# Ledger of designs, part 32: VHH binders against q9uj72

Target 1, 324 residues: q9uj72
Amino acid sequence: MFCGDYVQGTIFPAPNFNPIMDAQMLGGALQGFDCDKDMLINILTQRCNAQRMMIAEAYQSMYGRDLIGDMREQLSDHFKDVMAGLMYPPPLYDAHELWHAMKGVGTDENCLIEILASRTNGEIFQMREAYCLQYSNNLQEDIYSETSGHFRDTLMNLVQGTREEGYTDPAMAAQDAMVLWEACQQKTGEHKTMLQMILCNKSYQQLRLVFQEFQNISGQDMVDAINECYDGYFQELLVAIVLCVRDKPAYFAYRLYSAIHDFGFHNKTVIRILIARSEIDLLTIRKRYKERYGKSLFHDIRNFASGHYKKALLAICAGDAEDY
Short names: E, the ipSAE of ESMFold2; O, the ipSAE of ESMFold2 at other seeds; V2, 0.75 times the mean of E and O plus 0.25 times the DockQ between their complexes.

## First folded at step 16 (VHH; framework vhh_8dlx_2)

Design R5 (at its last look DockQ between E and O 0.03; V2 from the best seeds 0.00; counts 0 for: pae O 19.8 > 2, placed apart)
Fold by ESMFold2, look of step 16:
Structure R5 (fold): chain B 324 residues (1-324), chain A 124 residues (1-124)
Amino acid sequence: as target 1 above (324 residues)
Amino acid sequence: EVQLVESGGGVVQPGRSLRLSCAASGFTFDDHAMHWVRQAPGKGLEWIGNIYRSGRTFYNPSLSSLVTISRDDSTNTLYLQMNSLRAEDTAIYYCAKGRSKPTYDFHYAYPDYWGKGTLVTVSS
């Protein structure tokens, strides 16, 4: 997979790219008992994912070894998670994060919400394929078994990857808004089902019309209405969908702020978002973060994280280095 | 002006040892990681290894038993010792430097400036 041309991320295709020499330097960094962690950062955060795949291929060809495996042997803790995570193709990284969110005792519902509420139809289809190939399991079946109620039903609709695209109908938007308003008034199981069906299946463009009509009818913001009407992970998932429809980079900025400030520094969430959005919209996420919270994302990461882990996160963030 | 001048190349017999030197000027030598890279005729660049300010060294696994990198910060000189030379070691050998290590420079270890190289020919 090619990284493509210019995007609104922070990581771009490196000029003068030499995958063979990069692989040689990584081989040197990982040989022996000690590790050149600075070299790992200097290479892996400064190549796009497609280039990293070419490096991994060159590494395998020259040394007969799996680069991810070698890094997992040499590295530990959160630094390992960052470096290894950068080496996953994007669909496989999403699959990896979902697998670990559901494996073992308990479920990381916020990881499920973050990934499934935000990914496009194409990303979801590729993620399901990667999940099946890597884990020999069906993603839909695993979500079904690990979740329940309307939360499950909503995730199951999202994971189909069949949201309508490029369609708007103002008359239908008014009808859909009335259904959403009734769902906030009545709160029956059937109303919850209709509400999540609208939010999961209508196009982003149509949902923006629906949300405007909802405000016209009710005088109330859609997120505020959901927060007043519902609770638990169902409520959190519905809010995530609305926020992603409105301004997906702002949703991720909110998630990052919460991960950094609300309950201590939640490493998994910060790592996941920085890696997954680095080539898509992390630059835009940084802008939304500073606009909303007053300090840059770079500043907040600098003040919590330490060591090579901090260096890696700041390299991926690649922003506001002068924001002291 | 940054300069890296390699020397010590020439024609050498197989099985012999050779030490290359790289004289550095125009920057604070001991603030930078230093590298050796080579290019055989008709081939791409091959990274040999590096050395940090601390003296830590890392080598291309394919070459690690054949080479030793050292530095003398008092004379601003980088060295490459090569042993048991073979015909495939015929190449232009380049000295390279990393950037200085300022706060939040995430490229500081990776080579950013190269010398003109010195030719080593291994033949009898």
Scores: ipSAE 0.577, ipTM 0.870, lowest interface PAE 2.1, mean pLDDT 89
Fold by ESMFold2 at other seeds, look of step 16:
Structure R5 (fold): chain B 324 residues (1-324), chain A 124 residues (1-124)
Amino acid sequence: as target 1 above (324 residues)
Amino acid sequence: EVQLVESGGGVVQPGRSLRLSCAASGFTFDDHAMHWVRQAPGKGLEWIGNIYRSGRTFYNPSLSSLVTISRDDSTNTLYLQMNSLRAEDTAIYYCAKGRSKPTYDFHYAYPDYWGKGTLVTVSS
């Protein structure tokens, strides 16, 4: 797998890292009946995931106990969800979120959309393996059983983790744009299938050419066309794919804004995005958020969250000087 | 039993490069993530980076322009290439293996065995 580009996150490896000392401080914070929640925040939000894994191992070696388990016992509410979530390796966190999105009454389709529309082939491969190991279930089979229709078919395509990589073909882009336009005009089940196959399987680079050609032939923005032509979770998933192809950080900014303002502060969505993107592109997401919505993400979190939960979210989000 | 033996340390002049090796035995090397970590005098441990069986690498951003991690699965050897060394890079350098369970499913494996370390001293 290719490596060598810097991440544009908000959490990075701490200098002068001492996992034994960190584990000792966490043990002290968790030993009393009154947990020292500020200590948990000051350590766990200031270490990268790889460092947190080393802390968990040191804690287990030192105390013979599971750090995540001890935190779940001492903590409650959304603060618990943040602190425990920080301790998951990224593929397992994605698997955990998908499992709980499908477990119990109903399905959290927006969680499925957010994760599957945005993850790379490598991330999808890793989460499928984590899901199988952790839950003794096949992720693809669970998605199939919990969803239906073209929404299911699209998710099933995405979860294969086989998007084309590394080429563009302008002639094919024009042909693909014509297929997308015809699908908006005809709206048959067969056209919906052709449309989602293009969106799920072509490379991001190729799809950006396709979207430009779509604008050229139709005079219409791809997202606006999808919104006019389709509805339900199928429409929402198609829009998510297009937005992730165009500007993935902007997609997550939109999701955060919606979770904070349009859904009355949907805690699970805010927590999931901040944790999952903290070492990847959360800084870029933060910039897109301010550019598009006027106020900083930091400011909006401060206004709608409280207590140690707020402190933890703000520590993950970080801010510009004017936010403080 | 798992064994990790670092070598290649010593005294080196500022501005020079150095390559460290870690010889691994007692486990199936190419199925595990491997890490480099260092500890400067009077400082805590500093994670340098890791490398997965696939060859994917992740680095501490503060060091990413100075280091390169590689592995040779045919010789069960992990390498750390360090460039443009400074006095602040003086440290004991450790290699570490992911935990005893198969780690390829996570690719963010916990270190569960550490070598004895090799001392690098950067001085004029």
Scores: ipSAE 0.000, ipTM 0.135, lowest interface PAE 19.8, mean pLDDT 85
ESMFold2 (binder alone), look of step 16: mean pLDDT 80; pTM 0.814

Design R6 (at its last look DockQ between E and O 0.88; V2 from the best seeds 0.00; counts 0 for: pae O 8.3 > 2)
Fold by ESMFold2 at other seeds, look of step 16:
Structure R6 (fold): chain B 324 residues (1-324), chain A 124 residues (1-124)
Amino acid sequence: as target 1 above (324 residues)
Amino acid sequence: EVQLVESGGGVVQPGRSLRLSCAASGFTFDDHAMHWVRQAPGKGLEWIGNIYRSGRTFYNPSLSSLVTISRDDSTNTLYLQMNSLRAEDTAIYYCAKGRSKSTYDSHYASPDYWGKGTLVTVSS
């Protein structure tokens, strides 16, 4: 007898969906004297991504215009990022975020880590295809050119999208745990390579056995060991992989909390996570957030953002009854 | 051990430009995000922006058109270029260092050490 905590999003297919009516209302909101931002929120956050694609098609058919383009012309700042982001198919949204993380001065390594450490084989495959089609570039080549060292090697391994599935072998788990323990002791380049290859290539099921065996051998939690042994973006990426293996919704809760409370006005991180997880596990992320941090994600977003940007984020996040 | 020493402050006229610098020592400079923060008289701290080791910058939206942050990893120096200065830009400007590692308690880029600041006064 099993009791399952199923992951769940916050945005579902709307019943009684009428894409022609929705497109008409968006046309009125965008083509009026002042853009009706509340209308945009009320429609776009209350439809799933597939329905939003149908609205965009209806808008194009009805007005001969690109809905996303019209929104970008009429909107500004973070509110524009939320509304435009909702209109991307999920693989293209990931590709879009990775492109912008790499195409400018410097690289946004946190964005690379967050996306590549958390996506499944299928999601990575679709993301690479979307990246190639949209930007006429190879995602793997761009990552290689924009990063270096063991951080690069680890990202390159993840972006292959070839993590083992379904396999467990307790004897191999014990052996893999010993390799990880030695890597924390010796810290050579070869040990770092072996460590990241285990973390990137073994199935989630197998890695959970490996982490248990690591605890048995070392007496230490895997995240604590990585934090003591390594630093920089390589360390950050290894920790992200471990956290995603253990409890992916909790990883995103941690990322949201950091984005909201740390210096830096990390609006892009908040926007990206809310949109990308809205149909997958954002409700579960909310639960983990409240369990760990004591206040609801809804409450913290309300204090983090303002104006229509806040309204849009809160509409995507939704809340428990006590938040309203 | 960690030292952050700001310089370049002083009195400037409105509309002029000013570049502040921060000399860093006692840690591996190019492994850390670095920040500029200011405090106007009688006001709270205001984050200006940061720069990651990759050179990517993030700015307070209210200041993003007026400031530029850069770093020179060969001299362990952080810079803040401020343009078109206004009276409201009068403040003590602080350099701050990000952490070397992340935990569930804080992001690795969160400031953990601050300089003593340099005063900028924008006055006719």
Scores: ipSAE 0.018, ipTM 0.574, lowest interface PAE 8.3, mean pLDDT 89
Fold by ESMFold2, look of step 16:
Structure R6 (fold): chain B 324 residues (1-324), chain A 124 residues (1-124)
Amino acid sequence: as target 1 above (324 residues)
Amino acid sequence: EVQLVESGGGVVQPGRSLRLSCAASGFTFDDHAMHWVRQAPGKGLEWIGNIYRSGRTFYNPSLSSLVTISRDDSTNTLYLQMNSLRAEDTAIYYCAKGRSKSTYDSHYASPDYWGKGTLVTVSS
């Protein structure tokens, strides 16, 4: 553990890793009369993504078969989604989730918000390339056609992956804060455009200065002001951006809490966050979750899910089992 | 004043289909996700599914083969199509309006207003 604030995941490279043995055990679990789901969990949640890719290669060499395909054939429902999701390289997993969010009638706007508001420039670049390669479609064009209004304009700005990095200008922070304050007062289309451009384009460091100045000018917290001034997915996207700038692990803790406790069986949201953050900051997310909500993420997952699906999620979460 | 008025309930024979309607007023219908929820006699609330303003639907997995949710934004009406009804589908069916805002404690689209419900009785 590092001194001070450090982000950390829950899944690490396994020591003494043997991809051939792992592939053999997975083959036995998948090719027999009964699928050994516990074996799948015990192997795949205990290897990092890079190691899982090596297992998939060994499996292909050994059996001439696609491991993801074999798991999709043998598994069902949300357990299938967890196990298959673990096998995606991170940029392709983001691309996969975005494509399914937009495929068919309607759009899963919460998935779009969660991914695009939280990813770095590099992650967005890699995700766009994976999307094009896998689906033969342009991610930006699909977002444009499936969304509308200022919500679309904001997503289109984020998906460019061109946020300023390392830039700070304290004098400009006061000016930017005044623009945000006026946007909350007037709420015209031009004001909405100016607001989202500031939130999407300024560096995280600059935005933290802007948010401090906004509170000085308005007497309001930036999130509270957005909630008061705006509605719908545009409002939720703006809030997501602000929360990610402030404390990205806390944003994901909030998303997990909402997904677990809200109506609607938000299994895909829980699965996506646990997988996507497992090697980045899921341990830190667990800490923020317990600090804010009083009960551990582990406890809430235990009550949210069942069967092998629950076992897999708890294995990825990897802690606080003793929590009451 | 927000109003959600369910209709189309009544007594239905097992194996038949039924379509419920929910007429909405007092808010901008096409800005909100909409939900169907039911409560069987002596049981708790069971979420059936929802439909977002985009038209995308999400269903309770135990019911997804039996129901279809749709919306008509030009008439501010939410629909629930139910097929192959069984005695266990006897319940009061409610429509519910999603929120227009999120907070640290409430996700966008969480239900915040409920209709009075319409009773569906599946009986031979």
Scores: ipSAE 0.024, ipTM 0.569, lowest interface PAE 8.1, mean pLDDT 88
ESMFold2 (binder alone), look of step 16: mean pLDDT 80; pTM 0.817

## First folded at step 17 (VHH; framework vhh_8dlx_2)

Design S1 (at its last look DockQ between E and O 0.74; V2 from the best seeds 0.00; counts 0 for: pae E 2.5 > 2)
Fold by ESMFold2, look of step 17:
Structure S1 (fold): chain B 324 residues (1-324), chain A 124 residues (1-124)
Amino acid sequence: as target 1 above (324 residues)
Amino acid sequence: EVQLVESGGGVVQPGRSLRLSCAASGFTFSSHAMHWVRQAPGKGLEWIGNIYRSGRTFYNPSLSSLVTISRDDSTNTLYLQMNSLRAEDTAIYYCAKGRSKETYDFRYAYPDYWGKGTLVTVSS
């Protein structure tokens, strides 16, 4: 029996793919005094990541040059970030974003939350390996040193990549819901530890049962309870976990809406989500965005960004011509 | 529908120059980028370069010193000038129609319509 929405991306393997011709056309676009930015968009946003890797290999083989390096030399600002980001293998892109979130002065906790709360066990394993190979650093050690308190403990559990998988247990769900309810009311260090251990370690399917039982016991939505009981990045991380368990595409739609409409420098969040989700669930994210906010993601990007940066984001988003 | 007719091919001696033409019909030539591509015997397709409606040109770095692309919008004609021809330049040369820049249709970058090609043989 087949029903309901499936998650789906917006970027697929291109048919009739010719990496040699792509590399030749990119070579033309990047050689000489001025850059053909439209050609970069028309090629790179219309190939899947695996195909982009083959293009980069062909480019190096033909011209003895690093395609990503040549793009960074010719491009600037947010457009560069989009085009360079498309060229990262997915585990390395996550590793790259985490490394930059923690490198230097300060920490971008929202980047840590967004990546670690949303990735599967397999994605976390690959991300840790990419981080080690690329940066000669241990991801878990860097998270430990850059964060503290229950926020750190929660991130450290997520980054283990050992969330339970398998059968649901309704009796255990009721017990776990009672523990969550007590933790929201009493707020001791032990209760915070118990709460994050449940949210980080139980399977998604088990947690959905837990959240239903929490509603039955308390009469309150789990996100509302967390927001009333906790604050700071610990609270934001717990909410992100619950939202990802409940409806991960809707979580990303919420993050995009906030990034587009909040005052400040949120371009990195938009770029990161569009690239990272483009082959996974970005089409589903678009649907949730329109359902929740009344306007399409395409429309909001069109009003948010400008120039070739806008054109690249819209190409990744793919859009609907009838979007308001 | 769209028609692209290449001409000017034939046998030419090494070291000489040759100009190919492409007559276009069935679309608004002046609103589209145009491309030249070639295929040597037993080889894959090789992109030579393109020209935009503005007259801006971009070339395969391997060929950029040997070729010049131009267009005449009044006669709907695309040109390829080739200089200092070598035996390895023996190929079928195709002109191809690019997509209009004026849409958010982010379909594939490859030209969407190709001519039948004209054979150039560089030999003594």
Scores: ipSAE 0.492, ipTM 0.841, lowest interface PAE 2.5, mean pLDDT 89
Fold by ESMFold2 at other seeds, look of step 17:
Structure S1 (fold): chain B 324 residues (1-324), chain A 124 residues (1-124)
Amino acid sequence: as target 1 above (324 residues)
Amino acid sequence: EVQLVESGGGVVQPGRSLRLSCAASGFTFSSHAMHWVRQAPGKGLEWIGNIYRSGRTFYNPSLSSLVTISRDDSTNTLYLQMNSLRAEDTAIYYCAKGRSKETYDFRYAYPDYWGKGTLVTVSS
């Protein structure tokens, strides 16, 4: 079996870390009539999440105050969202984003798709636990009540967090590809169910073989076939699954590009991806972004964002000498 | 070579005031944020406050009523005024600098170079 290139984030554990002094400097930044936003950026974007948790604990111990709460009182708008978002443990951040995607009237289906199509079994398990602890409700029940149809069925399968891991079976891949091909030809509710069960349950390694076999028997790319066969959020979810299986950093690069250019700089999506991927694969996402879209992610953020919000996003994104 | 030299330490009585100085050389002082930090015996580092090139100051909430930071860019000197000194203010006091402000350096406000320190002892 073959593994792809290593993926890499942009935020790493800081050397010579002193959480007590960091907390004191944040206390100074947040006390009084003006806020030292530069210090917030200089500390919080330059520590890994585990270190940020230690800073919050030190802050509480020294000042008897909640660091996140103090930031939410002093800060506003998108800068607040970035600084507060950095302070969530990763599973709780996913839970937070899903909660707000479903809270109130309407549902942000793109947020549901982005998170649930891309997360590993372990990440989904931890996210479900965090959701229950934080919101006193079951993530699966909320998804069920806020969605419907085959879109719901697919999300409900993904949120189980039980995708197969293991041995590649080329003969089974050919059989699965034939099932996918038939599902695109006949398009019954039963075929839609069979299709999403394959995409949600087979391992990434196996699905890559399935997609190759699908191309061989049909002459069509899997994404093109899905686009031709289906529509709505079900189609968008199926495409997201395929893209994540093929090249997850490229999927996020596509999502960022769309958020910046197609939606007039959709702040919530940009913030979510930069924070959630900063310690996982954001550097790799940057490479895919430049390869596919010509301009660097750093350049596009610089052009479309402003103020301390821009500085925070650029600090998380990082760049090379040619970007500066 | 960058140098930060603290002075003005010594033994003082409780309730008295003391002014510390930090002479800076080997870099463009007026382009950097500057900090005071202290370390009491057997304790870790404690950030006192900073001053930006603009003159804006920020202080550790636990010390903000007792200290004042100022800078004189014409003499490359950083100052710490301490009032109503207490026994717990006994410490080594350090001067520190941030990096030059650049569009690509997102760490410019955080201290990254330290002086040798000056000892202040508050004793009856």
Scores: ipSAE 0.658, ipTM 0.900, lowest interface PAE 1.6, mean pLDDT 90
ESMFold2 (binder alone), look of step 17: mean pLDDT 82; pTM 0.838

Design S2 (at its last look DockQ between E and O 0.80; V2 from the best seeds 0.00; counts 0 for: pae E 2.5 > 2, framework grips)
Fold by ESMFold2 at other seeds, look of step 17:
Structure S2 (fold): chain B 324 residues (1-324), chain A 124 residues (1-124)
Amino acid sequence: as target 1 above (324 residues)
Amino acid sequence: EVQLVESGGGVVQPGRSLRLSCAASGFTFSSHAMHWVRQAPGKGLEWIGNIYRSGRTFYNPSLSSLVTISRDDSTNTLYLQMNSLRAEDTAIYYCAKGRSKSTYEFHYAYPDYWGKGTLVTVSS
């Protein structure tokens, strides 16, 4: 179930939901050369994903047409990417983003990092199933073929979706912290392997104890140590894991801030996070963003984007009263 | 208190035309998108179309060749012109309004209030 009453998200099931009427209004919005982009936003950003699936089914039943296809014909640029992205079930959206991150001449390592470092065991399992069904390929095989080195090994461990859960052991945490400390002082392949295995396989609760012990042993913050010891995408992946363990909503707030303020205006990253987290923790991400950066995410998106693209992002993000 | 009062319904022969009216009060009519919706006996609600403040119209693709929506802001009246009526057009026809509050970034035109409706029966 991808739609529900999550106090942490920004998108909830709409009351008095009528998928047939919604589909009819979307049909009107998409007929002909003109497009009612505001109506697309008002409907699709105000329904949870499960409700959007029912709308798409009603649209196809009534008009014999594919709603996503019709939107892609009428829409362009980033607005198209937002509206089409909203129509993916969450596991398929993750699978879709990973597929396109690895498709073609290059690999989008930042997309691989963001998705695989942050997803739970259950989310990874569902994403692998969706990837297989949609693309007739094995996600793990594609990651293996498109990546290399310790970066690949770390992604391969994450994509197993078998992180330990539950119990904490302070003595083991001290032992694991010593292993991390030694690995951050050295760059051998064996140390890198031990480090990523700890970060990928221990429970979040255990890793928080490990990071506390690491500070005690080394006098250094874990992220700072990784940044000093390693580089490249391996280093970025390890940092992403640590940040997700500490405070996953804050990790996404950091990613959004970087994507908005980086010199490239990384639209795909903003779109992906807002859609993927909208029913999970986007409200919490929004709170972390304001706490850390001083301005609301709503405010920064308003300056980041324009036109109907901006309106769609703002509708997904929502704002506090002061933003309006 | 928002009021939407539909009129012009009744018994009509197949192939004929009919114009429905909706008298609006209790809100600033000229600042709202307006809609027509219908419900055939034993069926769910069916959206017919809408008209924005600007006069732009959008229609359910299944009905777009048979209907025309217009508005008269001076009399606070919404109209539905229906042509070449068929037995399947027998329904209760409702007038609906969209929300007027516009935030800096949004237009909320989705229907948020309906009238009581007027019955149209198409029979020989």
Scores: ipSAE 0.572, ipTM 0.867, lowest interface PAE 2.1, mean pLDDT 90
Fold by ESMFold2, look of step 17:
Structure S2 (fold): chain B 324 residues (1-324), chain A 124 residues (1-124)
Amino acid sequence: as target 1 above (324 residues)
Amino acid sequence: EVQLVESGGGVVQPGRSLRLSCAASGFTFSSHAMHWVRQAPGKGLEWIGNIYRSGRTFYNPSLSSLVTISRDDSTNTLYLQMNSLRAEDTAIYYCAKGRSKSTYEFHYAYPDYWGKGTLVTVSS
C-alpha cells in the first residue's frame, strides 16, 4: 500500500571522463612515499564506482600495478579505509565488510545488522556471489557459525534474500499484527520465531500495513513495543528491520548520528555508510539527518574527523546548503 | 580572460634537452596547481606532471626520470625541462591550469583550462 519516496545519492558519473589521464595523475600521486592525497580525493570522490573501475583498469594497463594495493602501501589509518573502500564494486564492498565483521576473535554484530537488515533481495544475491568468489566461503555458513540464538535465525532468514515483493493483503496484515502483539505479550521461543519470520519474509508494503494494524490493536508504536519486549542484538536487529521498512534513509541517518556522537568514535561505520550509500540515497540520508538532528551531516563530520580523512568524507557527503 | 601561452617548441635532435615555458594571465597564478600535458601524433592526451603553489611536484611514472616542472610566481611562468629527448617525445605540449576552489574544505586540482600548445619535433 505504501509508496516509496524519491531517493538520490551524492556521487554521479563525471562528464568528460578520461580514465587514462585519471590513472596517470593517480600514478604521479602515489609515486614515492610522499603521496598527493589531495589528488586522490579530487579524482576518486568525483567519479562514480563504474568510472573508478575503468581508472583502476587503466592504471594496471599503464603501470603493471594494482591501484588498490598501491594506495594501501602509501596510505594509513581511516584515510586508507575511505580511499580503498571507494574502489570496491558495491557487492564486493558488502562482502568485504561482512568478512571482516566475522574474521578473527569476536563478531561485529552492528555491521551484520546494518548490512543484512537494509539490503534488497538483489543486493543480497550479488553480495553472496561476491563473498563466495572472493573468500571461497559460503556467507550463510559463516553467519551460522559466528552467531547464535534468535539473532542468528533472523540473520539467516534475511541472508536468503527471498523477502516477498509487491503483494499486499489487508486481511492478512491484521492477522500478522495479532501474531506480533501476542509475541510481545508472551515472549516464548516460538513467539520470537513467528515474529522474526513475519518481519523477514513479508514485503515492505505488507509490513507497513502490519505496523499500522499493530498500532490499531495495541495503541503502541512497533519500535517502542520491540524495545520494551526484547533486548540484546536480537532486539537491535528487529528494530533495524522495522526502521528500514519505514524509512531506510532515516535508518542510515540514525546510524550515522550514533556513530559520530557515541563514545568510541565509530569511524568504520561512518566510512561504510557514506561509501555504500553514495550512489543510492546519501543525499536523502543527509536531508533526514538534518530534519531529525538539527545539524547537517556535513557539519557533524567536520567535528568528527580531521586532515585528509575529513576532506574525503566531506567530499563524499557533497556539502549542505547551510555549509555553502 | 584566462590565457596560457606555451613557447620554446621546435625541431630538436635526439639526445638534446629542451625547456618549455608557459606564460599565464587572467587569473591568480600563484593560487593554482599547474600541469603539463602532451599529445603525440595519433595518440591520446598524456599527463606529464603538475606543480602545486607550494612547489611540490608529481610526475607520470613513465616520464619521471626525464622531466622537471618548475614555476616562477613573480613572473607568472610555468616551466618544463625535458632531457635526453627521443623521437617518441615528438608531441604538442600543453600547459593547463587547475580549477579554482571547490565548495568543500579542499580545492580541485584537476585541469580546467588548456593552452593552445607548442609543437616539439624530435628528429635527426
Scores: ipSAE 0.516, ipTM 0.847, lowest interface PAE 2.5, mean pLDDT 89
ESMFold2 (binder alone), look of step 17: mean pLDDT 82; pTM 0.834

